# VH-VL binders against Phosphate-specific transport system accessory protein PhoU homolog 1: the designs that were tried, part 28

Target 1, 219 residues: Phosphate-specific transport system accessory protein PhoU homolog 1, of Methanothermobacter thermautotrophicus (o27767)
Amino acid sequence: MEKKYPRILFRKRLKDLRKDMEEVSQKTLKTHKLAVDLLMEYDEEKKEKVIKNSRAIDDMVFNLERKAISLIAAEQPVAGDLRFIEACIKVGSHLKRIGYLAANIAEAAEKLKDEEIPRRPLEDLKHMSDFVQMMLSKGIYAFLDQNMEMARELRHDDDKVDDLFDQTLEHVTRSMFEDKESISYLVNLLFIARFLERVGDRAVSIADRTIFMITCEKP
Key: E = the ipSAE of ESMFold2; O = the ipSAE of OpenDDE; V2 = 0.75 times the mean of E and O plus 0.25 times the DockQ between their complexes.

## First folded at step 13 (VH-VL; framework fv_cixutumumab)

Design n1 (from k3 with heavy chain Y55F; at its last look DockQ between E and O 0.78; V2 from the best seeds 0.74)
Fold by OpenDDE, look of step 13:
Structure n1 (fold): chain C 219 residues (1-219), chain A 119 residues (1-119), chain B 108 residues (1-108)
Amino acid sequence: as target 1 above (219 residues)
Amino acid sequence: EVQLVQSGAEVKKPGSSVKVSCKASGGTFSDYAISWVRQAPGQGLEWMGWIEPIFGTANYAQKFQGRVTITADKSTSTAYMELSSLRSEDTAVYYCARGRYYPYAFDIWGKGTTVTVSS
Amino acid sequence: SSELTQDPAVSVALGQTVRITCQGDSLRNYYATWYQQKPGQAPILVIYGEDNRPSGIPDRFSGSSSGNTASLTITGAQAEDEADYYCNSRDTSGNHVVFGGGTKLTVL
């Protein structure tokens, strides 16, 4: 069958690869959402789910890479097809890293579960997490829908994340100054902020890869 | 439809070796890891190892380390499991299985190969 | 390496709900996969990634996890569900696969 209908098989394999990308993307979005929700309301079962999901994402991405490499080796794709397959590998790598960052956020949230968190820093992180969730969604769907206009917005979004990080840093530092005994656990707020910033960076990278995939130009 | 077709039943003497084959048909072979799992009569499933056909790398359960060899031929879409220094306890049905969703989630199985070790 | 443990046998009345549990340290980090095996047949994948069902598997099969445990639940057991059920997962190292001892389900 493979010899008789190579073009049909090739197209089918590309579609399957896209489906795999969609699945791991959705899992990554859900996993990140679960992780940041732990900050507002900690739940041990959700925390465990984040960890297991992060491992699952890792496995899914590895499977994706195998398919992609196998496809390249077997079909000798060129031009846009090759760029798509390569983009899947790169985007998969970013999704895997986002999964691990979600796990880090969950672990940091656990360290805060029995502590009194000041209102202002918590509000800042909530805002930042919501924005980063939006960015991640935007980046993923820009890739899946091959939407360059959406992808180009992520660079500007990243500036906003940086501002939110600075704001969070300021308010957390102020809280630390007001209560020095809280420093031991409030530092986890800064870790979470940094992890969120890194997730934002990955979203931008996904967008950049999307632009390259479509235009062959450096964003 | 993707299928894993295994070689036929084997009868072996203690101390000998057996090599079981697993041929994939109806789909891509190199995309997924192939695992070997055995089941002794009336016993449970036991994972032996797996191979990544595209990379040619294999992992083995500690119990079988040094005694089992898993290989793959991409040109024929066939995986092999060779078990040496056979003993009566190796009498079992040997399955090959494809890891699809996760490396340890086996969605397609061969029908099994019965290996009997007796004097 | 890590091991997974299952009850050797459970029973359920026709139309009732039964839960088969798998326990092991690796389940804290990895989802369990569940298989159904009938006499003389190869195992069939029924649940993976905690609660995902392959095509063709009835929706009465579901999966869940808690702590170092994973569970397969059959809601509304049918006569054809009588079989051996195995869980598997990666071990704690993540480099190997381990199976549970299996659970024989009898439908009464």
Scores: ipSAE 0.712, ipTM 0.866, lowest interface PAE 0.9, mean pLDDT 93
Fold by ESMFold2, look of step 13:
Structure n1 (fold): chain C 219 residues (1-219), chain A 119 residues (1-119), chain B 108 residues (1-108)
Amino acid sequence: as target 1 above (219 residues)
Amino acid sequence: EVQLVQSGAEVKKPGSSVKVSCKASGGTFSDYAISWVRQAPGQGLEWMGWIEPIFGTANYAQKFQGRVTITADKSTSTAYMELSSLRSEDTAVYYCARGRYYPYAFDIWGKGTTVTVSS
Amino acid sequence: SSELTQDPAVSVALGQTVRITCQGDSLRNYYATWYQQKPGQAPILVIYGEDNRPSGIPDRFSGSSSGNTASLTITGAQAEDEADYYCNSRDTSGNHVVFGGGTKLTVL
């Protein structure tokens, strides 16, 4: 039935879109954590969960994108609301990519499941994964809470991920030189490090989108 | 709350076509893919395809490719499924359904449209 | 030939626990979703996202999965739970949707 206050319905649709963003974001964060945990202790059921979750994130983002576009088409929102809806679309795309990166990490971890990982590279990846998990959480909540200070911090956090990647590259390469028969499986550690770096990059992109949404200035 | 209201029962001859409608009662018609699912008497559920109303993009099950056309009219909040070259095996109840959580999680279903193909 | 296989029928004593299974290779990669259908009615969603229960579905319904098998579990089965139960998911390609053949649940 027809309402007296049509813009109240629009606000409810915006709130619903935000709830969808929260749900996809939480699943993405959980999925990334589960993927990096596989490196420390591989488990086939957990790997399976990461794969299913990555596909689910893709499907949830599919719906979220159409819902956001439908809302723009139907309601012709004003500038601030339009920037929020557009940001939801862009952030959703990043979350989808992060879901697939988590799946890639899980697949690489599977290839290492029967191998003894050298201590130093493993500790490097543990530190990198913890840091990237923090970056992802920070990027997501900076967006959901529209927190520009938190979003700006991620630029400096990204520098640390780059440093950790370089350190990991050196230590894995040294391990390969010391045991050339290990090269074929140790390359998977480099893949994991690269996937983690790309998750960090996506967290920064979410923060940049947040800053643009708030300020309408170049990310 | 959203409801999907389908057109009435149809009796058709083999070789003809049928077009079933599915009208959404709420303002969120274009938010979700609308699927068509059929069920022959005493048989299981069979997905036929969906439409993305916002873009007009359809996705068809391979079994129905070439015989089914699924469309949407955003201005009337109505999806349509047209099945051509009807055979007796096409006798079924045809449902439309909305995929809310993800495109194949059908949270709202129409009540179904019975299509009978006989001579 | 269905990519998702369900047993055609299962029985449970009133108040007991029953599992209804759905098997297929696509379930290694995609969520199973579960529907209840009573005679002459449209299906209703009972489980999505492997183990999420929509509002209004009793908490005796739960979902789980392992490998290529998904399960719908009804703890403390009631007479009103007697129905046909279907699973669906994406097919192995990920491009389309498939249903299992359905399981008729009889509550004794």
Scores: ipSAE 0.743, ipTM 0.885, lowest interface PAE 1.5, mean pLDDT 91
ESMFold2 (binder alone), look of step 13: mean pLDDT 92; pTM 0.949

Design n2 (from k3 with heavy chain I54V; at its last look DockQ between E and O 0.80; V2 from the best seeds 0.00; counts 0 for: pae E 3.4 > 2)
Fold by OpenDDE, look of step 13:
Structure n2 (fold): chain C 219 residues (1-219), chain A 119 residues (1-119), chain B 108 residues (1-108)
Amino acid sequence: as target 1 above (219 residues)
Amino acid sequence: EVQLVQSGAEVKKPGSSVKVSCKASGGTFSDYAISWVRQAPGQGLEWMGWIEPVYGTANYAQKFQGRVTITADKSTSTAYMELSSLRSEDTAVYYCARGRYYPYAFDIWGKGTTVTVSS
Amino acid sequence: SSELTQDPAVSVALGQTVRITCQGDSLRNYYATWYQQKPGQAPILVIYGEDNRPSGIPDRFSGSSSGNTASLTITGAQAEDEADYYCNSRDTSGNHVVFGGGTKLTVL
């Protein structure tokens, strides 16, 4: 049966691969959102969900990679089809890493749940987290929609994330200076900021892979 | 429709070996992990191991380590489970199952193969 | 390796709600998967990834998790829901699969 209609089967498998990418992408977006929400309002059940989701994303990505490799081995795709499959593997890897970063953010948020968090650093992280969430969404949809214009914006967005990180660092450091006894838990704000920055980096990487997938040019 | 078709019932003597087959039809065999699960009469489900057909790698439950061998032939879309040094306690229905959404979420099952070990 | 535990038997009146619970350390890190098995048949996947239902599974089946537990809930039990229900998941190492002992559901 598979040999009787190879072209039809191949196209079906590509569509299935895209659906898998969409599913793991949505889970990653939701998981990241849950993680950053913990900073504003900690909830143990949500924290557990972030952890389980991160593991689920890992499994989903592994399944994706298996399908992709199986497809390559079976169908010998070329040109744009091959680049798409390769992009799925690469983007999947970034999504997996974002899932783990979300888990890290959740764990750091747990360490802050019973502590007095200064207003300014918290506002900075909220702003940064919202922006990174936007970047992640933009990167993912740039890939899914094969939108090069959207993908090219991520490089400029990354500069903004860097600025937000520097601002957060400044205000957290100021808070540490004002209350040295708070250093032991406020350091987790810096960890969260760093994790967010890394998520932003992954979004940019997804965008770069998208551009390469479409143009065969290094961004 | 994707189906897993298993080999027929087996009657074996203690100390012998049994090899059960599981053929996938109607879909892509190498896209998913294949697990083997057994169920003794009146007992629960017991995971034995799985294989990644695309990679050819297998993983086994500790209980069966050294006594079970899981293999896959991609050319025939068939997975195999061989259990050696059979004993009466190995009398069970043996299922193959496909791991889909997660490798441990089995969405498609074979109908099972009854293996009876008796003197 | 880790183990999952289930109550061996539960009962529910027709049209009522019943919850079957699975407990184990690995459930802190991994979602449970639920299966329905009737006599002489292979298991059927009913819930995966905490609360996902495969196509063909009625919406009266739902999943949830809390701490080291996972639960399968049947809201509005039907006569055909009488069966054995098994949970499984990865073990704590993440390298193996483990099943619960199963729960026999009787619909009264």
Scores: ipSAE 0.846, ipTM 0.925, lowest interface PAE 0.6, mean pLDDT 94
Fold by ESMFold2, look of step 13:
Structure n2 (fold): chain C 219 residues (1-219), chain A 119 residues (1-119), chain B 108 residues (1-108)
Amino acid sequence: as target 1 above (219 residues)
Amino acid sequence: EVQLVQSGAEVKKPGSSVKVSCKASGGTFSDYAISWVRQAPGQGLEWMGWIEPVYGTANYAQKFQGRVTITADKSTSTAYMELSSLRSEDTAVYYCARGRYYPYAFDIWGKGTTVTVSS
Amino acid sequence: SSELTQDPAVSVALGQTVRITCQGDSLRNYYATWYQQKPGQAPILVIYGEDNRPSGIPDRFSGSSSGNTASLTITGAQAEDEADYYCNSRDTSGNHVVFGGGTKLTVL
């Protein structure tokens, strides 16, 4: 004997939650891209957009968490659906942190806006930025599509970020040695490299959460 | 789709209190913060505060701190705003609203409740 | 007084373009949101997230921002656009919500 349409409403609410997650994810990708683009071509309006977007991501994640908790409390979902809702909360938290890391990158880029960056460190940061952007995209879409193969690939991608960070550190410190008067502004390149490494770490965490959602295996 | 249905108009004396209700229909009550916004005759919009129904916590604009109480009853899907120590300046239309996209971007509004404070 | 400042009135000739502005320090860090209100009615959302139009809002409405200023632009203004327009955002602390004082748009 069926009660009045309970599974239809629940499925609509899950679909709505997924749509909200897609929107936050897309904004996070765009925001990170805007932030790293500032390294090549600083633009005050673009920097302001990164800052506003980071605050918006925080607000969107807060709304999403409230919706997720409301769903759990009201519908008492079955195991697979519960894992998805819980994953949305965890992934949302990672997206929020990535938004703030993007703001930190933008702030560091602002401090370099009037300086000429040595070619090798700049090339390193461009390579690292591109790779981390790919990792973030892969992690997000692995989660949204529940694609375990894509999620597993990210575990290996993390080693490449470590290599790129080490390479960047080496070249930036050599530039500092060769021109000690540049140290005060070149330190911002190290900050950017660290922020990028942390974004990569968050992408891996999203992938780990995706694997947990599918398999129930602990991170 | 969600509608916010508000209680009817009130006429009050100075020094009394008023409690306005806002019932959510056609959706879920706890998904969003419910804000209260007032508008005095011929004046602009003024945010009073919100309630987070899932947590049961409220946040108040500084101007109304100490005079306003915002609550939620999840069993009836209803938010309430109570304003005490009424003054003639509190004569206004009181709206409830919610923000789907961002908590402060109100996409659904109640039709408003007129509160008249006369002496 | 509001932390967000709007001109109290603006006029536009039918079919022309008009810009309504909202100024405040918090707009450097938080999105502006825009509402239209006609006499005796509740406000309706016109622009959210700085530059997004909700479903049902004509594409002649657009939003933008720079520095501490946000703008609502109506291209090809129509008689039905005559209304009061409000902006809101978070305050500078990020803890509360503030509205601008409103702008009455008259379509000539």
Scores: ipSAE 0.455, ipTM 0.801, lowest interface PAE 3.4, mean pLDDT 89
ESMFold2 (binder alone), look of step 13: mean pLDDT 92; pTM 0.948

Design n3 (from k3 with heavy chain I54V Y55F; at its last look DockQ between E and O 0.59; V2 from the best seeds 0.67)
Fold by ESMFold2, look of step 13:
Structure n3 (fold): chain C 219 residues (1-219), chain A 119 residues (1-119), chain B 108 residues (1-108)
Amino acid sequence: as target 1 above (219 residues)
Amino acid sequence: EVQLVQSGAEVKKPGSSVKVSCKASGGTFSDYAISWVRQAPGQGLEWMGWIEPVFGTANYAQKFQGRVTITADKSTSTAYMELSSLRSEDTAVYYCARGRYYPYAFDIWGKGTTVTVSS
Amino acid sequence: SSELTQDPAVSVALGQTVRITCQGDSLRNYYATWYQQKPGQAPILVIYGEDNRPSGIPDRFSGSSSGNTASLTITGAQAEDEADYYCNSRDTSGNHVVFGGGTKLTVL
């Protein structure tokens, strides 16, 4: 038999918001992975998918933000429920930006598709890409699972990304000096490194938002 | 379950205006942008514009710029489309629609409002 | 805004496979969505996000895309599939919505 609790509609709407959040998060993870894969092995169909996915993430976040604001206005949630809804809005904004950063990475990779990339800069970008992908995955799952320990770990990861960026900058500029004809296309490696750094920054911001959501839940 | 309930059929004279309503029943009006799409007899679907109710922001297709006004009233869960300076080619069925997955992937449609512009 | 182009009519024998196409430059950057419309009725969403089927749509409907072309495929066409089919997407600016002209599917 069915048993009813107060605010049944509110709890259903909250569950729906969480489902939307999971969907946009998974699409963002997939999209960033596809974008990074293009640097190693360019594929026009994958590039097109990254671009379309970035626009779709924007559209999903548009709906998610309105749904979250509507839910706050209509139900006047308190304490932990309010913090969760607010976190969904802020994390959604970060996911949208990560989606566009993925598209930027894909566009830069296209400009390199027919060029011979020097080994050292490429290895640097691979290391940076792997690390940032791990950061993004960790930030998203820390948020979805409300895992404060996992979120705290990300605050330390930012220095590693900065170090990897500095290494990449050095090796790319050295390659440019050694072959001035390569400058026009090698600049795209610097763009990719900067985009990856920004994805890392967003993953840290998601973790910070997660910590705030959990910590302020202790009134 | 959400349904979009539209106002009834209208017969209008050229040069006048029509205002069609679209009321969300069963729930969550403000969660989604509401689009207006029309279909002239024997013709295809044509997007006119949309309103997102949270901030009241409307966007209009270029073809209708200056003639269409789309509004939302959150207190009544109702969106409105007003089309002015009516012409015979504005004779059509006017739908409201919304999308839960993406704003432009319309999974819920009103049944349509027939507007006839005489001669 | 960019146009989406569909063939005006397509026929398929009962039980056979048919593909309905939608072409436009914006489809390189934006998902296509597909609708079925029967006479006197509002459209029904059949495919969203290129290739996702909403609950209640038969699995004989599938979507795909490549380049500037999106396709709706119906495998094992049935008599009730006879309808008009529309695609929509964003225009090239990304700010507006455009529909294709529609394809009348006749099931023989």
Scores: ipSAE 0.686, ipTM 0.862, lowest interface PAE 1.8, mean pLDDT 89
Fold by OpenDDE, look of step 13:
Structure n3 (fold): chain C 219 residues (1-219), chain A 119 residues (1-119), chain B 108 residues (1-108)
Amino acid sequence: as target 1 above (219 residues)
Amino acid sequence: EVQLVQSGAEVKKPGSSVKVSCKASGGTFSDYAISWVRQAPGQGLEWMGWIEPVFGTANYAQKFQGRVTITADKSTSTAYMELSSLRSEDTAVYYCARGRYYPYAFDIWGKGTTVTVSS
Amino acid sequence: SSELTQDPAVSVALGQTVRITCQGDSLRNYYATWYQQKPGQAPILVIYGEDNRPSGIPDRFSGSSSGNTASLTITGAQAEDEADYYCNSRDTSGNHVVFGGGTKLTVL
């Protein structure tokens, strides 16, 4: 049956692959949002959901990779089709990593649930998390919509994330200096900041892969 | 519409082997892992193992390790489950199922193959 | 491998809500999948990934999870919902699949 209408079947499989990408992308966005929300208001059930979602994302990405490889082997795609399939594999890998980073953020947030968190560091992380969430959305939708203009913005956004990280680092270390007894748990704020930065990096990578997918040029 | 078509009922003697087939039609066979699940009369579902058709890798439940072999032929879009050293307790309906999420969400099932082991 | 446990039987009045629960250590890390099986038929997927419904499954079916438990809820049970319900998931190792013992649902 697979041989009767190869062109039709090929297009259908590409469409299905895109749908899979959309699904795992949305789950990743939601999972990241849940994780960062834990910092502001911890909830054990939400934390568990983040962990389970991260596992689910891993499974989804694995299935996506298998489909992609199977498609390449069966249909011998070329040019833009091949680049799209390859981009799906790489973007999937970034989404999987973001899922794990979300789990790390959730675990770090758990370490802070019963502690007194200074206002300034918390505000900094909130700002950083919101910005990174925006970047992640931008990167994902740049890919899904094949929007190069949107994708090219992510490099500049990354500079802002770096600045926010530096600001957070400064204020967290100041708090540590003011209260040395808080160092044991405030270090988790720095972990969260680092995890957020890494999520931002993944968003940029998704954008870069999108640009390559469309233009065959190095961003 | 994607369907899993299984081979017909089997009657076997104790100590013999049975090989059940599961052919996928109406879609792509290699995109999903295929699991085998059995159900003894009046009992629950029991997972036996799965195969990943793209790479040909299989994994088995500990209970059946060494006695079950799951294979796949991509050219015919068919998965196979062979169970050896049959005993009366192996009397059951055997299902093949496609995994939506690797490997445990089975969204498409065969109709089952009845295997009866009797002396 | 880890086990999943279910109550062997539950009852619900027509139009009422019933919850079927699955318990196991692996459910702390993995979502449960739920299947409906009627006599003489193959199982049908009804819920996966905690609360996802395949096409064709009524919206009265929903999924949830808490701790080491997962639940299938039928809100407004109908006569046709009488069946056996099985949960499954990956085991604690993540390499194997495990089923619950099944729950027979009777609609009164």
Scores: ipSAE 0.702, ipTM 0.862, lowest interface PAE 0.9, mean pLDDT 93
ESMFold2 (binder alone), look of step 13: mean pLDDT 92; pTM 0.949

